VHH binders against Putative uridine kinase C227.14. Designs and how they scored, part 34

Target 1, 235 residues: Putative uridine kinase C227.14, of Schizosaccharomyces pombe (q9utc5)
Amino acid sequence: MALQVDAPDVSSYDELYNRAVELLKHQQRVLIGLAGGPGSGKSTLCAILAKAWNERFGSEIVKIIPMDGFHYSLEELDRFDNPEKARALRGAEWTFDADLFYSLVRLMKKITDRELYAPSFDHAIGDPVVDDICVEPKNRILIFEGNYLLLNKPPWSDACKLYDIKAYLPVEHSVARARVAHRHLVSGLCATEEEAIERTDRNDMINLTFVEKNMVTPDIVLQQLRLKTVKTSSL
Short names: E, the ipSAE of ESMFold2; O, the ipSAE of OpenDDE; V2, 0.75 times the mean of E and O plus 0.25 times the DockQ between their complexes.

## First folded at step 17 (VHH)

Design r6 (from z2 with E100D P101Y; framework vhh_7yz9_2; at its last look DockQ between E and O 0.78; V2 from the best seeds 0.00; counts 0 for: SAP .704 > .668)
Fold by OpenDDE, look of step 17:
Structure r6 (fold): chain B 235 residues (1-235), chain A 117 residues (1-117)
Amino acid sequence: as target 1 above (235 residues)
Amino acid sequence: QWQLVESGGGLVQAGGSLRLSCTASGFTFRRYYMGWYRQTAGNEREWVAFITFGGKTIYADSVKGRFTISRDNAKNTVYLQMNSLKPEDTAVYYCAAIPDYGDYDHWGQGTPVTVSS
């Protein structure tokens, strides 16, 4: 069953593209903060946009920097006042190194003429990988993607001030819940569907609500991708 | 209070070596790139070397192959090993956390390096 990604609803994504390109006429690098709660599909969207835009430019003009690379490591969580709680609620806003993120965003804003590095996240290990993403001068559009990128709380809000474009990807709660539960099961984070659902409700849905209630006003609201399931007719 | 203290500068002959040190305090050291800059009288301060969170290094072309930047997070210290020094390396060297965003300059006092022909 080949998931044909229908051409993204041309309007909000084109608008985002046009805004970015317009800014590139006057500045070396454009920073896009793309926020969406758990299950919003932001990672998938960013990947699609990056591919499309890179193809259009004929070079790797777009680089994605996931917020996931800024999780506190498991070792760091063990140093919290309540390590058990910290591990259990990993993914909550306070389980990320927001100061490190802010530092990186400032760095990417200031330095555009040399290689820089950002952390990634290895889901198999369950920890960040330091300096794993190389950002080059040719990467003139940086898309930061994550749950808390548009929070009205420092230092996230300070990072928001550095974005040239604030984009938000809304999602219906029922859709988010289903996607996140499925992800927990498929990734092996949860052993059973019941456990996956419980974790989703206890953690991810709370985080989603938190994002929605505590975000700055975005410059652009993006539409969800419409995925058409193409039934491969059994020839 | 945010503080950077450079040391290790001095007079050296061409072809000689120096090791600079910078000790940081008043901020979380591991959350910053660290770098060295240098400045001569009447000129703008220029970057020399950066070191990333994980210890990757970036050098200006003028010092590549001769200088080595390193860091010790446990000591909140960044180092600059300078080998094969040239008269054109003569400058005041400054340590910085990168990026330096704020209402005040986080630069240290600098350490002077003089390379004699």
Scores: ipSAE 0.827, ipTM 0.914, lowest interface PAE 0.6, mean pLDDT 92
Fold by ESMFold2, look of step 17:
Parts: sequence; structure tokens; C-alpha cells
Structure r6 (fold): chain B 235 residues (1-235), chain A 117 residues (1-117)
Amino acid sequence: as target 1 above (235 residues)
Amino acid sequence: QWQLVESGGGLVQAGGSLRLSCTASGFTFRRYYMGWYRQTAGNEREWVAFITFGGKTIYADSVKGRFTISRDNAKNTVYLQMNSLKPEDTAVYYCAAIPDYGDYDHWGQGTPVTVSS
């Protein structure tokens, strides 16, 4: 029996895919910097694109490197001048080791013929996990994704000189606010809806505004992920 | 100014061992992969081993299982333990920070290793 369900509409991102594939005709590796503020849905989008593009290409040509792995660890934040502030405002630009991120971007651009490793972030642990992401020579398209990838501030802006494609995923503030507040409530970070909204306004929405006001010009502005109706078969 | 100082090279019999050290200064050591390269007369330098920010190790096939790279971030030092040495391991050994600061390669003087027999 055929059943109709909604599935992600990846075709809206064909321009980005086609640009990356065209560049691969001339270079071993293509670096995409994909930025979006808190609540933009960038991580979900990147995961969906990587799956679809790897299937379309026929190999694991795409690897995602989230900026989240470059958070200072909680132990590192405890060594800041004001550790309580650093922990409370985690997610702000200065709570990331941007120089480490820039070092990694340069490394991935320079070395394409052996396996290399990048850190990830484990939300269950609540901290970075060193050497968790393996990047192999077959991973010819690297998508770096995060809040501050297009920030017009060194060293983030220096990393922008190395991305082959700068992509930005905008989000309406009301949508971002609702998504982030919901996430805080569901994750247990906040006990009530009012607490979640207050925290979102005090931290995440400030970070979103900061990104919007301080970014370099992207090469492509992406649309929000849409669903489309598809037919399925029963198993 | 970035500086890398290699030491520990010498003459050793085939099958023997050596431990190389490299002390770094002038940059934030923990933010770089560190690596060892080697060079024979008339040839370009070849990669031997990398060690990641977190201490994971990556080796060229020719040395895998025989060499061990390690780092001590508190001492800004990277090491290469070389076991079961062969005459073809004879070279000048260099350490490097990868990627180098400012997109320039920064090399030390190197430390010569000669494997006889």
C-alpha cells in the first residue's frame, strides 16, 4: 500500500550543491562555511543535506564539522576571570576557542591526503569530545556549521578567507525565539515556559542579533527547510 | 618568533631505538597539530607522523608500528620514539607545527639520524 507522508525538500539547495561540485573539478577539497544564529535550524539542515548529497554522489563526499566542538570545555571556562559569567553566557562568541577553530580550518585546507580529526560536542556529556570527527581524503566537501562562521571579527573573519562558499541561513526572530525556548524546556535546562523565554531573550536572542549585525557578506542566502509530500510503501 | 629545536638524533645500529625531542616556543602550542618529517639528500621532506590537538596519532605507512609520536603541552614538547630502526630510516628529522602560523612553514635545524648495519 502507498502512503503519503511529508519529507524534506532538498531541491531548494541544488545551487549550493552544484557550486560545490563545480569547484571539485579544480581542487581536491571544497570548504563551505554555513552560518545561522541560534534557532535557525542549521544543524538539522546540514545533516539532511549531507545525507541527501552523499546518496546523490554515491559516496561519503560530504563531512560536517560543527563549530560546537570548539567550545571551551567547562573546565577551561572555570579558569576564566569570571567563571560564573562564562558558564551562564555559554554560547556567546567569546566562549568558543576561535583560534583553535581557525587552526583546524587551515589544517583541513592544507592537508587532504590522510585522515585528520576534529572535536565534536556531546550534548549528553555537555562538553567537547576531542578527536571525535574523522575527516578522510574521500570527504571532499567539508561543511563547517555554526553561529559565528561568518562573523566579521578575527579570527572568524580570517577563516572566511579560506571557505570556498559562504552560506547563511536566516531565521525570523519570532521563529528562532520559539524554537530556542522550546529546546530549553524540553532539554530540562529550564523548568517552566516563562523561565525558558526569559533565558532565550537574555542570551540566545542577543547572540542572534550580534551575528546579524556583524557578519561578512555571504555568497548564498539559504531558504528555511521545507517539507514535501511523497509516496511510501508499507514494509 | 616561532622556534622549533630538535634533539636526540645520532648513530644507531639497525634494530635499535632512538627518542627524538622537539621544544617549541613563540606560539600557542596546544592549538596546533604537531608533526615529524624527514629528509634524505637530494629529496623533498616526507611526512612521518602527526599528533592531533587531543593526542591522537597518525603515521605514514613506512613507520607504522615502529614509531610513536607523543606530546606534552605543559612543556611545549613533541617526541618521536623510533624503534626497530632500519637503514632506510636514515635522514635528518624535523618537527613542525601544522598548520604553521601565518601560512609560512617554520622548520628547526633538524636532528640527524644514521642507522648502520
Scores: ipSAE 0.672, ipTM 0.862, lowest interface PAE 1.4, mean pLDDT 89
ESMFold2 (binder alone), look of step 17: mean pLDDT 81; pTM 0.818

Design r7 (from z3 with Q58Y; framework vhh_7yz9_2; at its last look DockQ between E and O 0.58; V2 from the best seeds 0.64)
Fold by OpenDDE, look of step 17:
Structure r7 (fold): chain B 235 residues (1-235), chain A 117 residues (1-117)
Amino acid sequence: as target 1 above (235 residues)
Amino acid sequence: QWQLVESGGGLVQAGGSLRLSCTASGFTFRRYYMGWYRQTAGNEREWVAFITFGGKTYYADSVKGRFTISRDNAKNTVYLQMNSLKPEDTAVYYCAAIPEPGDYDHWGQGTPVTVSS
């Protein structure tokens, strides 16, 4: 079953593209903060946009930097006042190293003529990988993607001031809930559907609401991707 | 309060070696790239080397192959091993948490390095 990604609704994505390209006429690098709550599909969207734009430019002009690389490590969580709670609620805003994120954004904003590195997240290990994402001078559009990138709380809000474009990807709560629960099950984070649902409701849905209520005004609101399931007719 | 304290400078003959140290306090050391700069009288401060979170290193062309930057996060310290020193390396050396001069308000006093011919 080949998932044919219908051409993204041309309007909001084209607008984002046009804004970025216009800025590139006057500056070496464009920073895009793309926020969306859990289950919003932001990671998938960013991947699609990056591929499309890179193809259009004929080079790797776009680089994605996920917020996931900025999780506190498990070891760091164990140093919290309540380690059990910290691990249980991993994914909440306070379980990320926001100061590290802000530091990286400042570096990416300031230094454009040499290689820099961002952390990634290894889901198999459950920890960040330091200096795993290489950002090169040819990467003139950086898309930071994550749940809390547009929070009105420091230091996230300080990072927001550095974005050239603030983009938000809204999602219906029912859709988000289903997507996140499914992800927890498929990834093996939860052993059963019931456990997956419970975790989603207890953590991810709360985080989604938190994002929605505590965000700065975005410059652009993006539309959800319409995925058409093409039924391969059995020839 | 953010503090950077440089040490290890001094007088050395051409071809000699020095090891500079910079100890940081008042901030979480591991959250920052660390860099070395140098400045001569009447000139702008120039970048020498910097090191990433994970220990990747970058060098100015003028010092490449001769200088080595390293860090010890447990000690909140960044080092600059300077080998094969030249008179042109004579300067006051400064440590910074960001590898770009001008936007950092927490410079140390610097450590002077003099290389005699």
Scores: ipSAE 0.746, ipTM 0.876, lowest interface PAE 0.6, mean pLDDT 92
Fold by ESMFold2, look of step 17:
Structure r7 (fold): chain B 235 residues (1-235), chain A 117 residues (1-117)
Amino acid sequence: as target 1 above (235 residues)
Amino acid sequence: QWQLVESGGGLVQAGGSLRLSCTASGFTFRRYYMGWYRQTAGNEREWVAFITFGGKTYYADSVKGRFTISRDNAKNTVYLQMNSLKPEDTAVYYCAAIPEPGDYDHWGQGTPVTVSS
């Protein structure tokens, strides 16, 4: 007996997949820079695409490297000229170690024949974890995802010269605002809905506007993820 | 502009040990993997070891179990502890930042190691 469930509709992203696969005929590794502002849903989209594409290829050909691992640590922010401002506005472009990010993109492009490591962000601790993401030679498609990957400002713009594909996921501002405020509440960053909305407006929505105003032209503009109803079999 | 300065080489008997050091300046050390390479006369430089941002280590098969790479980010220094040295380890040893800092790649003078049979 088949059951009906909702599942992500990944067919809308076949153009991106097909471009990446075509490039793999000519090179060992394909780098995708996938940008979207706060609340765009880029992290969820990337996770769903990686799962679907890995299943389609029959191996872990896709690895995701989130920009969040490149936050300056809280300890590092405390060494800034204005640590209170740096902590309060965490998520703004200047609170990320962009030079470390660029160094890693160059490293991943240069060395494809052994294990390499990238930092991650531990949401429970609220701080980066060095060497947490393992990138192996079999990971031939790397998706870097984050707010500022297409920012027209060095070194982010220098990294853009290294991506094989620049992708952008736009979002309506009202949708972004609602998503981000909800995320702040359920993650425990904010205790009340009013606090979550206020933080979203003073930080995340400013960051979204900054990205939209200062972006390098993407190669492909992505649509928001949709669901479809599918039938399943038990087991 | 930026520099890597190797030291600690010398003459040692087979089976002996040496500790090499490499001090970096002119770039932010913690943002790079660091590695050691070696070169004999008339040959290309060969990779020996590298160490990640967080201290994970990798070695060429010829030196596994005998050499240990480590780093001290506070001192901008990478080390290579070389134990159970063989005459085949005789070379000039160089350190490198990976990827190369800035727009240029270059090598320091290196530090020569001679292992007597």
Scores: ipSAE 0.573, ipTM 0.827, lowest interface PAE 2.0, mean pLDDT 90
ESMFold2 (binder alone), look of step 17: mean pLDDT 80; pTM 0.802

Design r8 (framework vhh_7yz9_2; at its last look DockQ between E and O 0.70; V2 from the best seeds 0.76)
Fold by ESMFold2, look of step 17:
Structure r8 (fold): chain B 235 residues (1-235), chain A 118 residues (1-118)
Amino acid sequence: as target 1 above (235 residues)
Amino acid sequence: QWQLVESGGGLVQAGGSLRLSCTASGFTFRRYYMGWYRQTAGNEREWVAFITFGGKTIYADSVKGRFTISRDNAKNTVYLQMNSLKPEDTAVYYCAAIPEPSGDYDHWGQGTPVTVSS
């Protein structure tokens, strides 16, 4: 599939780029916390930005660190007071190891002169993979992306003191709901459209509302991507 | 109060080996990288080895192939196996949690002195 970003309203992306580049003149590493709720398209946006910025610099200056590597493992969730509830509501703020995330943000801010590693999430097995993402000294811009990066609750809010730039990607609820329900069907997480909608409403939309009500003020509010229509047999 | 206690240093002949140990308390050990640093008198502390959350190891060039870092999360302990020691390895060795468990201050234990004689 060929993607071409609709370009006329990209001033917020330029602003983010220009602020990051200005900071690089005075510090080795720039940390961007990029938040958006479920269905916001933040992962797609981050991938597009990283590709474009790396091309402009001629090097892999940008590395993306998704928050989903910081889920508690299924084994860890089994030690919760109500493991069935914890697994059913995975994706809610309290099902992430926020203290581990904060530890890693501090580490990446402090140590810039050697390779370091961050966890990822393996969607096929549904569990984190330790040490899967390599961050090298040349990766001078780190984009942390996830639902709760700007949550006004410790330790998420403590991590906000370390981001050089706080960015937020808002999404309309009807758009988010449709995107997330479709994802649940396509991934096989849900067998039917009705099951996918129900799961989205009871979990993902609650999480989206929680983020919107409990967020620190971002430095930049990003515009949604408008991708050109491509000829495909499916979404 | 969190604490790191180093041990296992001593006097050893060049070409010999030592195994250093560091026991941690007062913080959730698995949430931190662990590492070893060393310092000679009048010089800045120098990084030696890191071990990640998942046990992957990272070494300074000067010790690569000779030193091995490991961790035992059940015992809250990190180790440094030092082989083929050289007089240049003489230093006080310190372990560290990285980043420090307290957000405000770095602090170091007493360290464990290693002296390598020719």
Scores: ipSAE 0.710, ipTM 0.872, lowest interface PAE 1.1, mean pLDDT 89
Fold by OpenDDE, look of step 17:
Structure r8 (fold): chain B 235 residues (1-235), chain A 118 residues (1-118)
Amino acid sequence: as target 1 above (235 residues)
Amino acid sequence: QWQLVESGGGLVQAGGSLRLSCTASGFTFRRYYMGWYRQTAGNEREWVAFITFGGKTIYADSVKGRFTISRDNAKNTVYLQMNSLKPEDTAVYYCAAIPEPSGDYDHWGQGTPVTVSS
């Protein structure tokens, strides 16, 4: 069953593209903050956009920098006042190193003529990988993607001021809930569907609501991707 | 308040070596790239070397192969080992958290002078 990703509904993504390209006429690097709550599909969307835009430019002009690389490590969480709570609620806003994120965004904004590095997140290990993402001068469009990129709370809000474009990907709560629960099960984070649902409701849905209620006004609101399941008829 | 204190500068002959140190305080050291800049009288400050969060190093072409930047997060200290020094390396060397602040806040130390005699 080949998931044919229908061409993204042309309007909001094209607008985002056009805005980015217009800015590139006047500046070396464009920073896009793409926010979406858990289950919004932001990571998938960013991957699709990056591929499409890189193909169009004929070079790796787009680089994605996930917020997940800025999780506090498990070791760091163990140093919290309540380590058990910190681990249990991993993914909440306060379980990320927002100051590190802000530092990196400032760095990427200021320095455009040499290689820089950002952290990634290894889900198999469950920890960040330091300096794992290489950002080169040819990467003229950086897409930061994450849950809390448009928060109206410092230091997230300070980082937000540095984005050239603030993009938001809304999602229906029922869709988000289903996606996140499924992800928890498939990834092995939860052993059972029941556990996955419980975790989703206790953590991810709360985080989603938190994002929705505490975000700055985005410059552009993006549409959800329509995934068409093409039934490969077994001829 | 952010503080950077450079040390290790001095007079050295061409071909000689120096090791600069910079001790940082007032901020979480591990959350910043650290770097060295240098400035001569009447010229703009130029970057020399950066070190990433994880210890990757980036060098200006003029110092590549001769200078080595390193950091000790436990000591909040960044180092610059300068080998095969040349007269053109003569400058005041400054330590910085990268990126350097724009606007009203300067995260530069007082600098340490390096003089290389021919």
Scores: ipSAE 0.842, ipTM 0.921, lowest interface PAE 0.5, mean pLDDT 92
ESMFold2 (binder alone), look of step 17: mean pLDDT 78; pTM 0.784

## First folded at step 18 (VHH)

Design n1 (from z4 with H106S; framework vhh_7yz9_2; at its last look DockQ between E and O 0.91; V2 from the best seeds 0.00; counts 0 for: unsure alone 64.1 < 65)
Fold by OpenDDE, look of step 18:
Structure n1 (fold): chain B 235 residues (1-235), chain A 117 residues (1-117)
Amino acid sequence: as target 1 above (235 residues)
Amino acid sequence: QWQLVESGGGLVQAGGSLRLSCTASGFTFRRYYMGWYRQTAGNEREWVAFITFGGKTQYADSVKGRFTISRDNAKNTVYLQMNSLKPEDTAVYYCAAIPEPGDFDSWGQGTPVTVSS
């Protein structure tokens, strides 16, 4: 089943593009903070946008920096006052190294003429990979994507002040719930559908509500992608 | 308040070696790139080297192949091994966290390096 993503004729994406390009006329690098709760589809959207924009520019002008790279490591979580709780609630706002994130955003804002590095997240290992994402001078549009990028709480809110564009991807709770539960099942994080649903309700939906209630006003609200499932006829 | 303290400078003959150290305090060391700069009297401060979170390094062309930057996060210390020193390397050397903690451009006292011909 190949998911053909029809090119979103979505006006909000063009608006985001136009704003970024306009800023590039006057500055070397543009920082976009793209926030969305669990199940919002933000990672997929960012990948689509990056590919489309890079093709349009004829170079890798867009680089995505996921917030997932800023999870505290499992080892670091074990140093928390309640390690079991920390591991169980991994994905909550306080399980990310927000100070490291803020430091990196400042770095990317300040230095534009040299190679810099951001962490990634390896899901197979369950830990960040330090210095795994290379950011080059040719990467003039950086898209930070994550759940908590637009929080009104420091140091997240301090990072927000550095974004040139604050973008938010809203999602219906029912859609988010279904997507996240499915992800938990398919990834093997949960063994059963019942377990997946329970985990989703206990953790991810709470985090979604938290994001919605505690975010700064975005500059642009993005529309959801319309994914058409193309049934590949078995020739 | 965050602080950077440089040490290891001194007088050395051309072709000699020095190892500089910088100890950081008052901020979480592992969350910052670290760098070395040098300055001569009447000139602007020049970038020499920096090191990433994970230990990747970059150097100015003038010191590439001769200098090595390293870090020890457990000791909150960054080092600069300087080999094959030249008279042109004579300067006061400064350590920096990148970006600066607290958004303040504050420098330590630096450590003087003098290379004699």
Scores: ipSAE 0.855, ipTM 0.931, lowest interface PAE 0.5, mean pLDDT 92
Fold by ESMFold2, look of step 18:
Structure n1 (fold): chain B 235 residues (1-235), chain A 117 residues (1-117)
Amino acid sequence: as target 1 above (235 residues)
Amino acid sequence: QWQLVESGGGLVQAGGSLRLSCTASGFTFRRYYMGWYRQTAGNEREWVAFITFGGKTQYADSVKGRFTISRDNAKNTVYLQMNSLKPEDTAVYYCAAIPEPGDFDSWGQGTPVTVSS
């Protein structure tokens, strides 16, 4: 038997849903900023939530806008003062075009009656793709997801003032390290497990710690995905 | 201070064409959608067209197929090519950066377009 999303014993996922739906009674569009460090599983969680919420509504009311589309392109990183460092540390906060992200958040909050477009990131080419994600008026709940959405540093912190709901998905550091290192190896970014661990410690774990120490207070702290919200194994 | 300067308006016969230009300064142009609006005396400003960061376009129904918006990021300029003009297109035309680059809305002087029969 599947668990109901709106059961009275609400998980943090149900609470997020209920807050968003309540806001839809008063405004055309609800913006959710969902942050989690590298290895937190935020992208997987967002995909699961969007699928479940859209099925429940019977329409594509939820659209996900990942922060990874706002990476500076490799060509742009090559124009930095130290391009080798910029490429090596890609994923750090300063390797994202945060001003473009903030411009898009303001745009999405302001214009709700027309198609709008956000960039995506194409992992096969390793670069952003401009205007790749279509946001339509029917997409009344926008989930922005990424590492730095709740960072207490302008313009990320300015974007936080525009989210209707600030959500954070924490992750235990040893779990994050293992997940990220595995991802680097499987994706081919690193050739060996040793290389993957070194990159993870040198880059991703530093980024995770930076977020944890410099985060605005979230409205809701999400629990890690279990078989409660999307699918239940029951006896 | 950022600014937008419209130009290219004038008097034209019905069926004619005009190309409007809008030059931007004081903000990073590529990080904004750009749009055109128009206003007749005694009426609210009406949206005409917009162009995305990457050049996708959308138009008001009243101008689809006749107007074309484009942008040149190297010149910080947005254009509106207006073909098959009708007397109903008579208005003052304004460009805008979307969202507004500053904390407050600011409109240029606009560029007047008069379409005579």
Scores: ipSAE 0.690, ipTM 0.862, lowest interface PAE 1.2, mean pLDDT 88
ESMFold2 (binder alone), look of step 18: mean pLDDT 78; pTM 0.782

Design n2 (from q2 with H106S; framework vhh_7yz9_2; at its last look DockQ between E and O 0.94; V2 from the best seeds 0.80)
Fold by ESMFold2, look of step 18:
Structure n2 (fold): chain B 235 residues (1-235), chain A 117 residues (1-117)
Amino acid sequence: as target 1 above (235 residues)
Amino acid sequence: QWQLVESGGGLVQAGGSLRLSCTASGFTFRRYYMGWYRQTAGNEREWVAYITFGGKTQYADSVKGRFTISRDNAKNTVYLQMNSLKPEDTAVYYCAAIPEPGDYDSWGQGTPVTVSS
């Protein structure tokens, strides 16, 4: 199966861009908090937006800071009361260092005239990498993206007071479930489709529901990406 | 409740060296950048250096190549090694967590450094 991504209705993406550009007339840096649950396609969307916006500006004005870098490390999870549970449920809100994330958002809001660094997540080693993402003064639009950026729970909700724009990418549960289960199977995390679906239901779908029921009101609701598959008819 | 306590200042001759320490308490040290600032009477505090979560560093132009900032997360301590000191380095030195751990700025007493000609 070949996946093709497009965005046939881009009005919400244009609205986000236009709001960010308008704010740049009055402030050095614009912070966007872009949330979406597991399987929403938020990372793919952010990559598409950053590429498009940087091309329109002719420079790297946009920098993406994924929430993935704020996972507690495996070493840190091993110091939890129940390390096996923490590893099994990695991706749940409490397996992220939310206070570190909030500290970084405050830092990026406060200091705009020097190089700063944020952690990333290295999927090959399965752990965060400290100081891996360089944020420069020219990066005037920062897109923070992740599951819990709009969560109505401190310190995530405190970070929301610092975002200039709160954006949310919704996803239908059946779509999210299929995407996440497929990802688990392809990555080798699960050996069978049945195992992948079960893992998705017990972890990722719970996390998606948690986000949907506990988020602050976004400023912009973004259009979902549409994945194309080979059609079986000539319509 | 959170505190920063600077130490290690003193009187040194020009060209000499001095190592400052700053011990933190009441907040989770590893979650903050740490920095050093300095101040003379009647002037604003001047940024000197900072160190990131993972140990990357930046310095003010006036101290580049002479000062080294470092941190020990196990001891909740940030250091400033000051070499090739000049009379212009004379100031009270303060450390800071960046951003501040609470909603309010807080400064310790500082540690005075005097560099004689």
Scores: ipSAE 0.648, ipTM 0.845, lowest interface PAE 1.5, mean pLDDT 89
Fold by OpenDDE, look of step 18:
Structure n2 (fold): chain B 235 residues (1-235), chain A 117 residues (1-117)
Amino acid sequence: as target 1 above (235 residues)
Amino acid sequence: QWQLVESGGGLVQAGGSLRLSCTASGFTFRRYYMGWYRQTAGNEREWVAYITFGGKTQYADSVKGRFTISRDNAKNTVYLQMNSLKPEDTAVYYCAAIPEPGDYDSWGQGTPVTVSS
């Protein structure tokens, strides 16, 4: 079953594109903070936008920097006052190195003429990979994507002040819940559907509500992607 | 308050070597790139080298192949090994966190390097 992504509702994405391009007329690099709660589809959206924009520009002008690279490592979590709780609630706001994130955003804002590096996250290992994402001078649009990028709490709020565009991807709670539960099951994080649902309700839905209640006003609200399931007829 | 303290400068003959050290305090060292700069009297400060979180390095063309930047996060220290020194390398060398911790630019006293022909 190939998921054909119908052309995104062109209006909010085109607006985001146009705003970014307009800023590029006057500055070397544009920083976009794209926030969305768990299950919002932000990672998929960012990938689609990056591909489309890079094709349009004829170069890798867009680079995505996921917030997942800023998780505290498992080793670092073990140094918390309650390591078991820290591991169990991994994905909560306080399980990310927000200070490191803020440092990197400042760095990307300040230095635009040299190669820089951001961390990625390896899900197979369950830990960040330091200096895994190369950011080059040709990458003039940086999209930071994550759950907590628009939080009204420092140091997230300080990083937010550095974004040229604050974008938010809302999601219905029922849709988010279904997506996250499914992800937990398919990834093997949970062995059963019941376990997946319980984990989703206990952790991810709480985090979603937290994001919604504690975010700064975005500059642009993005629409959800409409995914059409194309039944591949068995030739 | 964060602080950077440079050391290891001195007088050396052309072709000689020096190792500079910079010790950081008052901020979380591992969350910053570290860099070396140098300045001569009456000139602007120029970038020499920087090192990333994970130890990737970049150098100015003028020092590439001769200088090596490294860091020890456990000691909050960044180093600059300078080999094959030239008279043109004569300057006061400064260490920096990138970006600077806080909202103000602060530089240490620097360490003077003099290369005699």
Scores: ipSAE 0.853, ipTM 0.931, lowest interface PAE 0.5, mean pLDDT 93
ESMFold2 (binder alone), look of step 18: mean pLDDT 78; pTM 0.779

